# VHH binders against Enoyl-CoA delta isomerase 1, mitochondrial (ECI1): the designs that were tried, part 38

Target 1, 258 residues: Enoyl-CoA delta isomerase 1, mitochondrial (ECI1), of Homo sapiens (Human) (p42126)
Amino acid sequence: QRVLVEPDAGAGVAVMKFKNPPVNSLSLEFLTELVISLEKLENDKSFRGVILTSDRPGVFSAGLDLTEMCGRSPAHYAGYWKAVQELWLRLYQSNLVLVSAINGACPAGGCLVALTCDYRILADNPRYCIGLNETQLGIIAPFWLKDTLENTIGHRAAERALQLGLLFPPAEALQVGIVDQVVPEEQVQSTALSAIAQWMAIPDHARQLTKAMMRKATASRLVTQRDADVQNFVSFISKDSIQKSLQMYLERLKEEKG
Short names: E, the ipSAE of ESMFold2; O, the ipSAE of OpenDDE; V2, 0.75 times the mean of E and O plus 0.25 times the DockQ between their complexes.

## First folded at step 12 (VHH; framework vhh_ozoralizumab_d1)

Design k5 (from y5 with Y56W Y102F; at its last fold request DockQ between E and O 0.71; V2 from the best seeds 0.62)
Fold by OpenDDE, look of step 12:
Structure k5 (fold): chain B 258 residues (1-258), chain A 123 residues (1-123)
Amino acid sequence: as target 1 above (258 residues)
Amino acid sequence: EVQLVESGGGLVQPGGSLRLSCAASGFTFSRYVMYWVRQAPGKGLEWVSEITGSGWFTRYPDSVKGRFTISRDNAKNTLYLQMNSLRPEDTAVYYCAKDKGFDSGSTSGMDVRGQGTLVTVSS
């Protein structure tokens, strides 16, 4: 099991803990478990809010699984990207209150997950950076992710952050607005519980409709352009130069672990 | 009332294929994770497949992975199980089941299941 769910029906909250060693990479299996878990919670009237957090020390999520995007068939790339799209859509449009308790590094796909949440709390650890650093690897963020970041921190800040592939340490993350609170690491969970309670105090119908209204444009655009987006991704990731870069990066990672 | 009605079972030779269907009613079908489970003679209930409401995500145990495919048509409120390369050990009563909500992936997480359809794989 790569996702641990700790339900508190009395509180109407579940804590979803990422437990996909070593660094909570968003493998297809992990994505699947995340979405399934979320859907089960959405269908349980006992729950109104979910806290996303990591069970892995030092890392929230390292992002997309590069092994899913390197040395595979185009069909595999397409399937993987569809899964990523669906994860984003499900999180971004969830009727549940989603709060990220970010207790570790949160780059790239990890940041994607965090950005879908309604509220983000980051542990005050200089080693815990959050951001979309795809460009550093020669990868372009999809438009729906770009929009998500832009809607969070504003156009100018997002433009700079994406082009430079910035990862923000806690102080800068708070300043730019990519996270809502920075707290000591030992307070991240309790702060998340307090925060989610505030959100849950709002009538569900009003909250959900407002959320839908705010996020409809971006979500609908992806839905409408889902296939095109997949094709773009597959075309891009299948390029020899990109595959080579990814392979080199993976090899480097292996060397560092060895 | 939640109702699930399985169909499509029968006798098939090893290596053969069958497609099971499950007609669902009494609930918003597209919202729920659905399952196929099976019970072989003298054995307990075994999880066979899982699919999200949207149909985008599926899971299988190793015993059927690569051979079975779960799918759904939400417009028709129907769940499917395509079974290929059938083996004698696949002989069982197959049930479709509705998820009751959050449960840790055990058969206990199933709310309602149908009457089942018998699949017999024999030469």
Scores: ipSAE 0.709, ipTM 0.866, lowest interface PAE 0.8, mean pLDDT 95
Fold by ESMFold2, fold request of step 19:
Structure k5 (fold): chain B 258 residues (1-258), chain A 123 residues (1-123)
Amino acid sequence: as target 1 above (258 residues)
Amino acid sequence: EVQLVESGGGLVQPGGSLRLSCAASGFTFSRYVMYWVRQAPGKGLEWVSEITGSGWFTRYPDSVKGRFTISRDNAKNTLYLQMNSLRPEDTAVYYCAKDKGFDSGSTSGMDVRGQGTLVTVSS
């Protein structure tokens, strides 16, 4: 199991803990378990909210899984990217209250997940960060991630952060608005419970329709361009130079682990 | 009220194929995660596959991965299991199930309601 669900039906809240060793990379198997677990919770009338967090403090999620993008067929790359898009769409448009309890590093694809949530709480640990650092890696965040960041921190802050590939430590994350709260590590989970209770105090129907109204344009832009976005990803990742670089990086990671 | 009716079982030789069907009624089929489970003679229920309401995401245990394919036709309220490269150890009564949410534990429940369909793999 890569997603642990800890239900509290009395409170109407479930905790989804990420458990995909070593760093909660978004492998196809992990993406699949995330979507299945989310769907089960969305259809269980006992639950109105979900807290997303990591089973391993220190890492919320390190992002996309490089093994899904190296040494595979173009059809695999297309399927993988469609799964990434689907996870984002499902989280972004969920009728559940989603709160991320970010108890560890949250770069790139981890930030993708966190940005879909209604509320973000980051542990106050100088080793942790959150942001979309794709440009420092020589790649571009997809347009729907750019839109999500822009909707969260505003146009000017987003354009600066994306171009520089910024990763924000806790104080800066709070200042720029990419997270809503920063608290001591030991308070992250209790703060998430308090926050989700506040959001759930709003009548479900009105809150859900308002969220849908606010997010419709951004979600629709991906839906109408979904195939082109997949094609762009497959074209980029399939380049011989990119594949060679990924293979070399993966080999270095294996050798450094012993 | 929820009804699940399995069909398509039979006797096949090792290496053969079968396609199981599950006719669903009494609930909004397209909304729910669905399962195939099986019960071999003298054994408990074993999870065989699951699929999201849209049909996009599927999961399998290693014992059947690559040989079995779960699918659904939401217009016909029907769930399918394509079983290829069948082995004697696949012999079981096969059931479909609807997801019924979480109990007090971390695993969601599987609502097995039909009488199942027998699959026997023998020469």
Scores: ipSAE 0.658, ipTM 0.866, lowest interface PAE 1.5, mean pLDDT 91
ESMFold2, look of step 12: ipSAE 0.577; ipTM 0.828
ESMFold2 (binder alone), look of step 12: mean pLDDT 82; pTM 0.831
ESMFold2, fold request of step 19: ipSAE 0.608, 0.620; ipTM 0.852, 0.858
ESMFold2 (binder alone), fold request of step 19: mean pLDDT 82, 82, 82; pTM 0.831, 0.827, 0.824
OpenDDE, fold request of step 19: ipSAE 0.527, 0.486, 0.497; ipTM 0.802, 0.785, 0.792

Design k6 (from y5 with Y102L; at its last fold request DockQ between E and O 0.63; V2 from the best seeds 0.00; counts 0 for: pae E 2.9 > 2)
Fold by OpenDDE, fold request of step 19:
Structure k6 (fold): chain B 258 residues (1-258), chain A 123 residues (1-123)
Amino acid sequence: as target 1 above (258 residues)
Amino acid sequence: EVQLVESGGGLVQPGGSLRLSCAASGFTFSRYVMYWVRQAPGKGLEWVSEITGSGYFTRYPDSVKGRFTISRDNAKNTLYLQMNSLRPEDTAVYYCAKDKGLDSGSTSGMDVRGQGTLVTVSS
C-alpha cells in the first residue's frame, strides 16, 4: 500500500500519507492509489477535508517517476501523462478541503501535488525546498501547471520562479507565497488539523462553488487540450537525447544505491 | 435504489474471450469507483478489477493482469470487463459492484453488487 488513509469521520477529516519508497515518486501505481483513495473520500459524506502528507522521512514527494518516462513505449508515456493530468484535475477540482502538510522536500511533481491543495504548511527545515525546477532540466512546465503556480504566487513571481527553476527553502517559500505557513517540523500535522478546521467551518456549498469558479478556467483548458498536451509530452520525452539523458541518470542512481 | 445487472457470461473454451457488461442505475454512476468480483464454486469472493469514476485509473490482481480489461461508458451507465485468454480457473460467477465510500476507521469496501453472470471456461 503506497497511500495510507487514516480516517477520522468524527472530525470529518482524513489524513492521506504518502508511503511509496524510496522518495514518494509519482509512479503509475502510486497515482492510481492516490486518485482512488481521493474518490472514495469524495463519495463519503462523513468527510469534508483531507490532509496530504508524507510517511517517508525527509521527502514529501520527489516528483514524477523517471522509470515511467524512460525506456518505454510512446503508448506508455501517453498513458503515464494522462494519469498525471487526471491526478491534477482530480486534486485541483476536488470538492474536499485539501491541505498539504509538507514534511519533506517537495520539488517538481511533489510541488504539483501541493499546489493543487487549498492550503499549504511547510516544515521549517532548510533541507525542505518546494518549487518547480523543470527549466533547470531543460524542460518546460505544461501550461496547466504554469497556471497553477501563477494562480498561487502571482504572475511576476511565477514568471521568475519558472524561468529560473527555483526551489524555495521555507523562509523564501513563505515570502513568495507558495506556502501559507512555515512551522517547526513537529507542529506540521497539528497545524494542518487546525487549518483544515478553519476551512471546514465554511458552508460547503459556497466554498465549493467559489473554488470551482476560481479554478474552472485552467481546468477547462486542460480538458479541452488534453490530447494535445499529451502529444507534446510524448514528443518531448521520446527524443533520443532526452531518453539518453534519463537513462544515464537512472544508471547513476543505481550505482549510488549499490 | 441502486441496481446493477450483469450480462455477457457463457461457455467458452480455454484461450477464448468474453465481454461482460453491467448496467447501473439508481446512483450517479460516473462518481463511483466500480469493481468486478468473481466467485468460483466452493470459493470466496475474489477481486478481479477496479476502475475510477472517470475511467482513467484501473487496477487488477496478478491473476488476471494482462488478460482482463475493465472499462466504462459513463454516458451509458455501463461497466465492462473484457476477458481474454480465458482459463479454466477463471470459471466463476462474475459480479459488478459499486464502491460504498469510506467507513469510519477503515478504507471503503464494496457496497452493492448484482446477481452475477456465469462464466464457464471448459474444453
Scores: ipSAE 0.741, ipTM 0.884, lowest interface PAE 0.7, mean pLDDT 95
Fold by ESMFold2, look of step 12:
Formats: sequence, C-alpha cells, structure tokens
Structure k6 (fold): chain B 258 residues (1-258), chain A 123 residues (1-123)
Amino acid sequence: as target 1 above (258 residues)
Amino acid sequence: EVQLVESGGGLVQPGGSLRLSCAASGFTFSRYVMYWVRQAPGKGLEWVSEITGSGYFTRYPDSVKGRFTISRDNAKNTLYLQMNSLRPEDTAVYYCAKDKGLDSGSTSGMDVRGQGTLVTVSS
C-alpha cells in the first residue's frame, strides 16, 4: 500500500503517511490510494482532522510522476490529469481539517498537496524546500495551482516565484508565507497535532461552512473549466519538444540514481 | 435504512459477458465508496472492485483486472459491474457493498445487505 493511515479515533485524528518509494511521486496508483483513503476518512464520523506527512523523512513528495506524462497515449495523459485535478479538488474542499507535516522536500506537485491544507508546518532543515518550480523544467503550473499560490502568498510574490520557479528553504518559506510554521524536525508531528486540535476546537459546521465560503471561487474556476484544462494539458504534454525534454530529464534521473 | 439490490446474474459460457446492477437507496449514494464482492460456493467473500463516490477512481485485484469494469450512475443511484472474458472460476454470488468506515478491517468495512446475484460460468 502507498498510503498508510494511522487512526486515532479517540482523538478524532488520522495520520496519512505517504509511502510511494522512492520519492513519493504522484503516480496514478498513488493518487488513487490518496483519494480513496481521504474519501473513507471524510465519511467516517470518528474523524474530524487529518495530518498529511511522509513515511520517508527527507522527502514529502517530489511532485508529479513524469513516467505518467512521457511516452503514453493522449488518453492516458487525460486520465492522469483528471486524477491530479480530482486530488486537488478533494483536498481543497475537504470537510476535514487538513494539516501538512512537511518532513522533507516539497517541490511542484508536493507543494500542490501542501497548499490545499488548512495549515503547513515545515521541518527546519536547510536541505528541505517548498515551491512550484515547473518553469525550471520548461513546464507551466496550471491556472488553479497559480490561483492557490496567489491566494496563499499574494499576487506579486506568487508572480515572481512562478516565473523564476523558486523553491523556498525554511526561513524564506516562513517569510513569504508559503508555510505557517517552521520547527525542528523532531517537533513537526507534535506541532501538527497541536495545530489540528486548535481547528477542531471550533464547531464543525461553522468551521466547514467558513472554509467552503473562502474557497468556493477558486474551486469553481477549475470545476467550470475542467474539461478544457484537461485538453490543454494533453495538447501541451503531447508536443514532441516537451516529450523529448521529459525523456532527457528521466534519463538524467536514472544516471543520478546509478 | 440502507438497501442494496443486485441483479443481472445468470448462466453464461466461458468467454462470455454479463453486466450486473446494484440499486441503492437509504443513503446519499454519491458520497460513498462502493464495492463489488463475490462468494464462490463454500468460500469466503472476495473483493473484486472498488469505486470512489464520484467514479473517478477504481481499483481491482489482479484476478479480474482488465476483464471487469466497475462504474456508477449517481443520478440513478445505481452501481454496475461489467464482466467480460468470464471464466469458470468467476462463478459466484456477487454482492454490492457500501463502505462502513476506516476503523473496521478492509473486507469487514463493507456493508453487504442484499441477497446477491448468482453468476454461473459453465459450458
């Protein structure tokens, strides 16, 4: 299994640990397990909050799985992008309190997951980073992810970060506001539990309705354009120049891993 | 009260196809993970498919992957199982189930309520 769920029904909290070796890339199988696990927790009255973290300290998630976007059929690309959209929509609009306990590197699609949460805690390790670095790879972050970043850190900071493909180490991440708290690695889990308890002290229906109100416009922009967004992704990723670039990057990853 | 009513079973030759239906009522169908399970004569329940409330994600064991397709029509509160390339070992009573929550075991977390529908694959 790629998602480990450690329930504490007495506390009303579950921990979802990412276990998709080697770097928790968002493969179609991993996306599937994430959404199924989330949906089961959302429908279980024993749980009010979820902590998202990695089973492998050092990497929260390296982002989208490039093997899903290279050398496949257009139908596969469409299915994959629908799965990515579905994960974002389900996390972003979840009735659960979501807290990211970011115990490792969090680039690109890992940052996508973290940005959906109500609160983000990053371990204070100079080797860790968070951000949307798609432009460094010649790829464009989708509009709904740009919206999410903009809503989190403001227009000018998001504009600069996206154009440059910035990855923020802990101090800068806290300063720009892409994370809410930075703590020593050994405190990340206890800090996440403390944060989720703070949210859960608020009456559920009022908290949930307020979150829905704040997020409705951003979520609706994707929902109303969902098919067009899929077709745009398929068209972009299918270009010969993009496929060649992805193949070369995958070859570099194999060399580096050897 | 949750009600699940299976239909569409029958006798079919090896290599044949059947489509099973499950009519659901008594809960908000579109919010729940749904399952198909089967029970061969003298054996326990075996999971054969799983689908999210929206229908975007499906899972199958290797024994049926590529041959069976789970789907749902949330407007009609109906779950489906398209079974192709049927084999004699697929002979079983097939049940649909609603998810009961995470704090139960994976197979014991399935709410099986109906009488099932018999599928017999024989020459």
Scores: ipSAE 0.459, ipTM 0.755, lowest interface PAE 2.3, mean pLDDT 91
ESMFold2 (binder alone), look of step 12: mean pLDDT 83; pTM 0.837
OpenDDE, look of step 12: ipSAE 0.571; ipTM 0.817
ESMFold2, fold request of step 19: ipSAE 0.421, 0.392, 0.365; ipTM 0.768, 0.751, 0.722
ESMFold2 (binder alone), fold request of step 19: mean pLDDT 83, 83, 83; pTM 0.841, 0.837, 0.838
OpenDDE, fold request of step 19: ipSAE 0.710, 0.740; ipTM 0.873, 0.883

Design k7 (from y3 with S102H; at its last look DockQ between E and O 0.73; V2 from the best seeds 0.00; counts 0 for: pae E 2.3 > 2)
Fold by ESMFold2, look of step 12:
Structure k7 (fold): chain B 258 residues (1-258), chain A 123 residues (1-123)
Amino acid sequence: as target 1 above (258 residues)
Amino acid sequence: EVQLVESGGGLVQPGGSLRLSCAASGFTFSRYVMYWVRQAPGKGLEWVSEITGSGYFTRYPDSVKGRFTISRDNAKNTLYLQMNSLRPEDTAVYYCAKDKGHTPGRDYGMDVRGQGTLVTVSS
């Protein structure tokens, strides 16, 4: 099981803990469990909010799973990217209050997940960073993720951060606005509980319709262009130079694990 | 209120195929995770497959992975199970189920409501 759900139905809150060893990379299996768990919570009237956090020490999520993007068929890449798009759409448009309790490193696809949430709390640990560092791997964030970051921190900050592949340590993350709060590591969970209670104090209907209104343009751009976005990803990731680079990264990760 | 009606079972030889259907009514079908489960003679219920409301994500236990395919047609409010390479061990009554929220000791439960459809795999 890669997703642990700890319910507190009396409070209307569930804690969804990422448990996909070693670093909560977004494998196809993990993406599948995330979307299924989210959908079940969305349809369970005892829950109005979900806290997303990690059961893995030191990491919230390390991002996309390179093994899904290297040495596979074009059909596999297309299916994988559709799954990534589906996770983002489901989180971004969710009727639940979503709070990220970021108790570890949060690069790339981990930041993708965090940016969909209504509120983000980062542990005050200098080893934990958040950001979209895809350009440092030689790949481009998709337009819908660029839009999401831009909507969160503004055009100029997003433009600079994406081109340089910046990862923000806690103080800088708070300053640029990619997270809403930075607290001592032992206070992350209690802070998330307090934050989600504040958001849930707003009448559900009004809050949900307002969120939908604010997010409609960004979500609709992906829905309208979904197949083209998949084709762009498959074309890019299939390049021999990109595949070689991914193989080298995977070999480095094996050396670090050995 | 919620109704689930299974069909398509029958007698088949090992290695054969069957396609099960489940007609759903009384709820917004496309919104819910759906399941197939089965009960072999004298045994408890066994989870066989799971599909999201949109149909994009499916899950299977190792015992049927690669042989069974769950699908749905949300326009027809119908759930399907394509069963290939059938084995005698697949003999069971097959039920479809709607997700029913949190079950004590688990994240969620399965709401079985129909009479099921019998699948018998024998020489």
Scores: ipSAE 0.492, ipTM 0.790, lowest interface PAE 2.3, mean pLDDT 91
Fold by OpenDDE, look of step 12:
Structure k7 (fold): chain B 258 residues (1-258), chain A 123 residues (1-123)
Amino acid sequence: as target 1 above (258 residues)
Amino acid sequence: EVQLVESGGGLVQPGGSLRLSCAASGFTFSRYVMYWVRQAPGKGLEWVSEITGSGYFTRYPDSVKGRFTISRDNAKNTLYLQMNSLRPEDTAVYYCAKDKGHTPGRDYGMDVRGQGTLVTVSS
């Protein structure tokens, strides 16, 4: 329900469309559906590639669901973060070719999802920014996400982007290398199909092993430090000052919707 | 050949607990979403639980949510269903099932299921 899967077995590609209103926040249920859908596709030999995109106008994903991280029990925070870790691991280490067709805003957790993909296409719309803006909320990116960004745009660029919590509009996103192509909005899907075909033309075994080699260090680090990372997150997010900040932010969001 | 063998069923009083097991063989167990489904007398097949290959993600229908817990031990190729607070309406043959991959238009992509184990909840 929150993830629409449109398969094209003939092309060996499936399109996963995010449909979690209002803004494709990464709620626990949404994360669950994403991972389950992905795993099912991975086990279907008919598919070699997946395009991730949004069915919600103007937004790819708004990122983590703040309601999952505010006013809950430590156990809930731990469970939620484990889910986020697992999503990242599943996407980042997927044997499928993953292409993000980013047809909307892509901040924070949305950017996390996009960064796990092999290739990113962003719609040329000034309202569609991509980046990790956690620091603007007083939140730090986990080391595995930091590494993911660093591996994408380089150390210096990542260092600046993370500290300032930058969201890049399309032109800057392309320039810094956080996305691979910027195209007119109406061309995002077709471009993604073309791009994924190029990746799928590579022998799967060679491609997959290469991908694994490239991503092994970061992935393995998280795997070995999963519990510690969860503890760090829980300790951080449970701080009174952080909870207050999150609560205030949520209240502001509610006011804007009203 | 894919094989699934359920065990652990039996007679239990309302409010009681049972733990079902499913031994899997013939496929890479850890790669597949697994399910528990049940069939009550005179009723159709009902989805009871779902779990990803890694075991980190689970789903339940409202009918069993909070009472049942699906888990797996990939090292042992075994699927589990912990059933607590059992009710008479939980009486059914319980099957473990393997996901076959993405199936458009279907709620659950079940492939193979075992012979089942009978769970009877009665006072």
Scores: ipSAE 0.564, ipTM 0.816, lowest interface PAE 1.0, mean pLDDT 94
ESMFold2 (binder alone), look of step 12: mean pLDDT 84; pTM 0.849

## First folded at step 13 (VHH; framework vhh_ozoralizumab_d1)

Design m1 (from k6 with Y56E; at its last look DockQ between E and O 0.01; V2 from the best seeds 0.00; counts 0 for: pae O 14.5 > 2, off the site)
Fold by OpenDDE, look of step 13:
Structure m1 (fold): chain B 258 residues (1-258), chain A 123 residues (1-123)
Amino acid sequence: as target 1 above (258 residues)
Amino acid sequence: EVQLVESGGGLVQPGGSLRLSCAASGFTFSRYVMYWVRQAPGKGLEWVSEITGSGEFTRYPDSVKGRFTISRDNAKNTLYLQMNSLRPEDTAVYYCAKDKGLDSGSTSGMDVRGQGTLVTVSS
């Protein structure tokens, strides 16, 4: 399994640990398992909160799986992007309290996952950066992801961050507001437990409705434009120049590992 | 032990410039937000600048914005404050300070500071 779920029904909390080596890339299978795991927890009324974290410190999630976006059919690209949308929608609109215990690097798709959470705690390690660096790769963030970031750190900060494709180390991440707390690495999990307890102390109906109210504009926009967004992605990723770039990048990665 | 040692203070005329330095030791310098604060005679501590660990972000109060520039060299564990267009009201003891871990935009969020260096702006 690529997702480890550690339930504490007594506390009403489950910890979802990413275990998709080597860097918790969001492969289609991993995306699917994440959604399934989340759904199970949502359907179990004994749970009110979920902590998302990596099974192994160092990498929270490296983001989208480039192998899913290179050398495949348009249909595969469409299916993959739909899965990404689905994960975002499920996380972003979850009635559960979601807290990210970010105990590793969190770029791109990793940041996407983190941004869907209600609260983010980042380990104080200079190697652990968080942000959306798509533009550095010649890629633009989808509007729903842009909105998610904008809603988190504000328009001006998001505008700068996205255009420059910034990855924020812990100090800057906290300063810009992309994470809520920065704590020593050994305190990340305990801090997450404390944080989630605070959120869970709020009446669920009021919290959930407020969350829905705050997030419905962005979520609804994606739902309404889901197919168009998929088409845009497929059209973009299928470009020869993009495919070539991705292929070259993947080859370089293989060489570095080999 | 955390140590901060300020230097570069002195007497300058109005409109003049001065560059302060702060040598840091006893902690991983690059991991912390750093501050300059000042205390004028008869006044409390005033925040005058901050910079993030990497140097990516800097902030200033309106009182010094456009005139002061904070920077850092993490390889040298040194914090700097370039002060231009100095005014008599800038006269104060200037301190380098380490962040507690939170960016409050004020002196309340600061940890250890040095002994300070005196800056006097006078005709």
Scores: ipSAE 0.000, ipTM 0.240, lowest interface PAE 14.5, mean pLDDT 93
Fold by ESMFold2, look of step 13:
Structure m1 (fold): chain B 258 residues (1-258), chain A 123 residues (1-123)
Amino acid sequence: as target 1 above (258 residues)
Amino acid sequence: EVQLVESGGGLVQPGGSLRLSCAASGFTFSRYVMYWVRQAPGKGLEWVSEITGSGEFTRYPDSVKGRFTISRDNAKNTLYLQMNSLRPEDTAVYYCAKDKGLDSGSTSGMDVRGQGTLVTVSS
């Protein structure tokens, strides 16, 4: 089980803990469990909010799973990217209040998940950074993730952060607005419970319709361009130079891990 | 009233195949996660597969992964289980179930309502 769900139906809240060793990489199996768990919670009238957090020490999620992007068929790459898009769409448009309790490092695809939430709380630990660092790897964040960051921290801050591939430690993350709150590590869970209660105090229908209004343009841009976005990913990841680079990186990780 | 009617079970030799069907009514079928579960004689209920409302995401335990395929036809309100490379340990009554809530366990929150369909794998 890669997703642990700890329900508190009396409070109307569930805690969804990421447990995909070693670093909560977004493997196809982990994406599948996330989507299924989210769908079940959305259909369960007992729950109005979900706290997303990690069961892995020191990491919220390290991002996309390189083993899904290397040595596979183009059909596999397309299926993988469709699953990534689907997780984002479902989180971004969810009728649940979503709060991320970011108790570890949150780069790239981890930040993708966090940015979909209504509220983000980051542990005050200098080792825990958040951001979209794809450009430092020679990769461009997909347009819908760029849109999400822009909506969160504004055009100019997003423009600088993406071009430079910035990762923000806690104080900087709070200053730029990529997270809403920074607290001591031991307070992250209790702070998330307090925050989600405040969000759930708003009548569900009005809150959900307002969220839908605010997010519709961004979500529909991906929906209308979904196939093209998949083909762009497949084309990029299939390049011989990219495949060779991924293979060398994966071999380095196995060998040096010891 | 939610109704789930399983069919397609029978006697098959090891290595054979069967396709189970589940006719659903009384709820918006396409909205819910659906399951296949099974119960061997004298055993507890074992989760066999699950599928999202859209049909895009499926999960299986290691015991059936690669041999069983869950699918759905939302236009016909029907859930399917294609079972290949059947083994004697697959002998059980098979039920479909509608999701009714999450828990930390793999079989809790499944709404089993039908009579099931018996699958016997014997040479």
Scores: ipSAE 0.625, ipTM 0.847, lowest interface PAE 1.7, mean pLDDT 91
ESMFold2 (binder alone), look of step 13: mean pLDDT 83; pTM 0.832

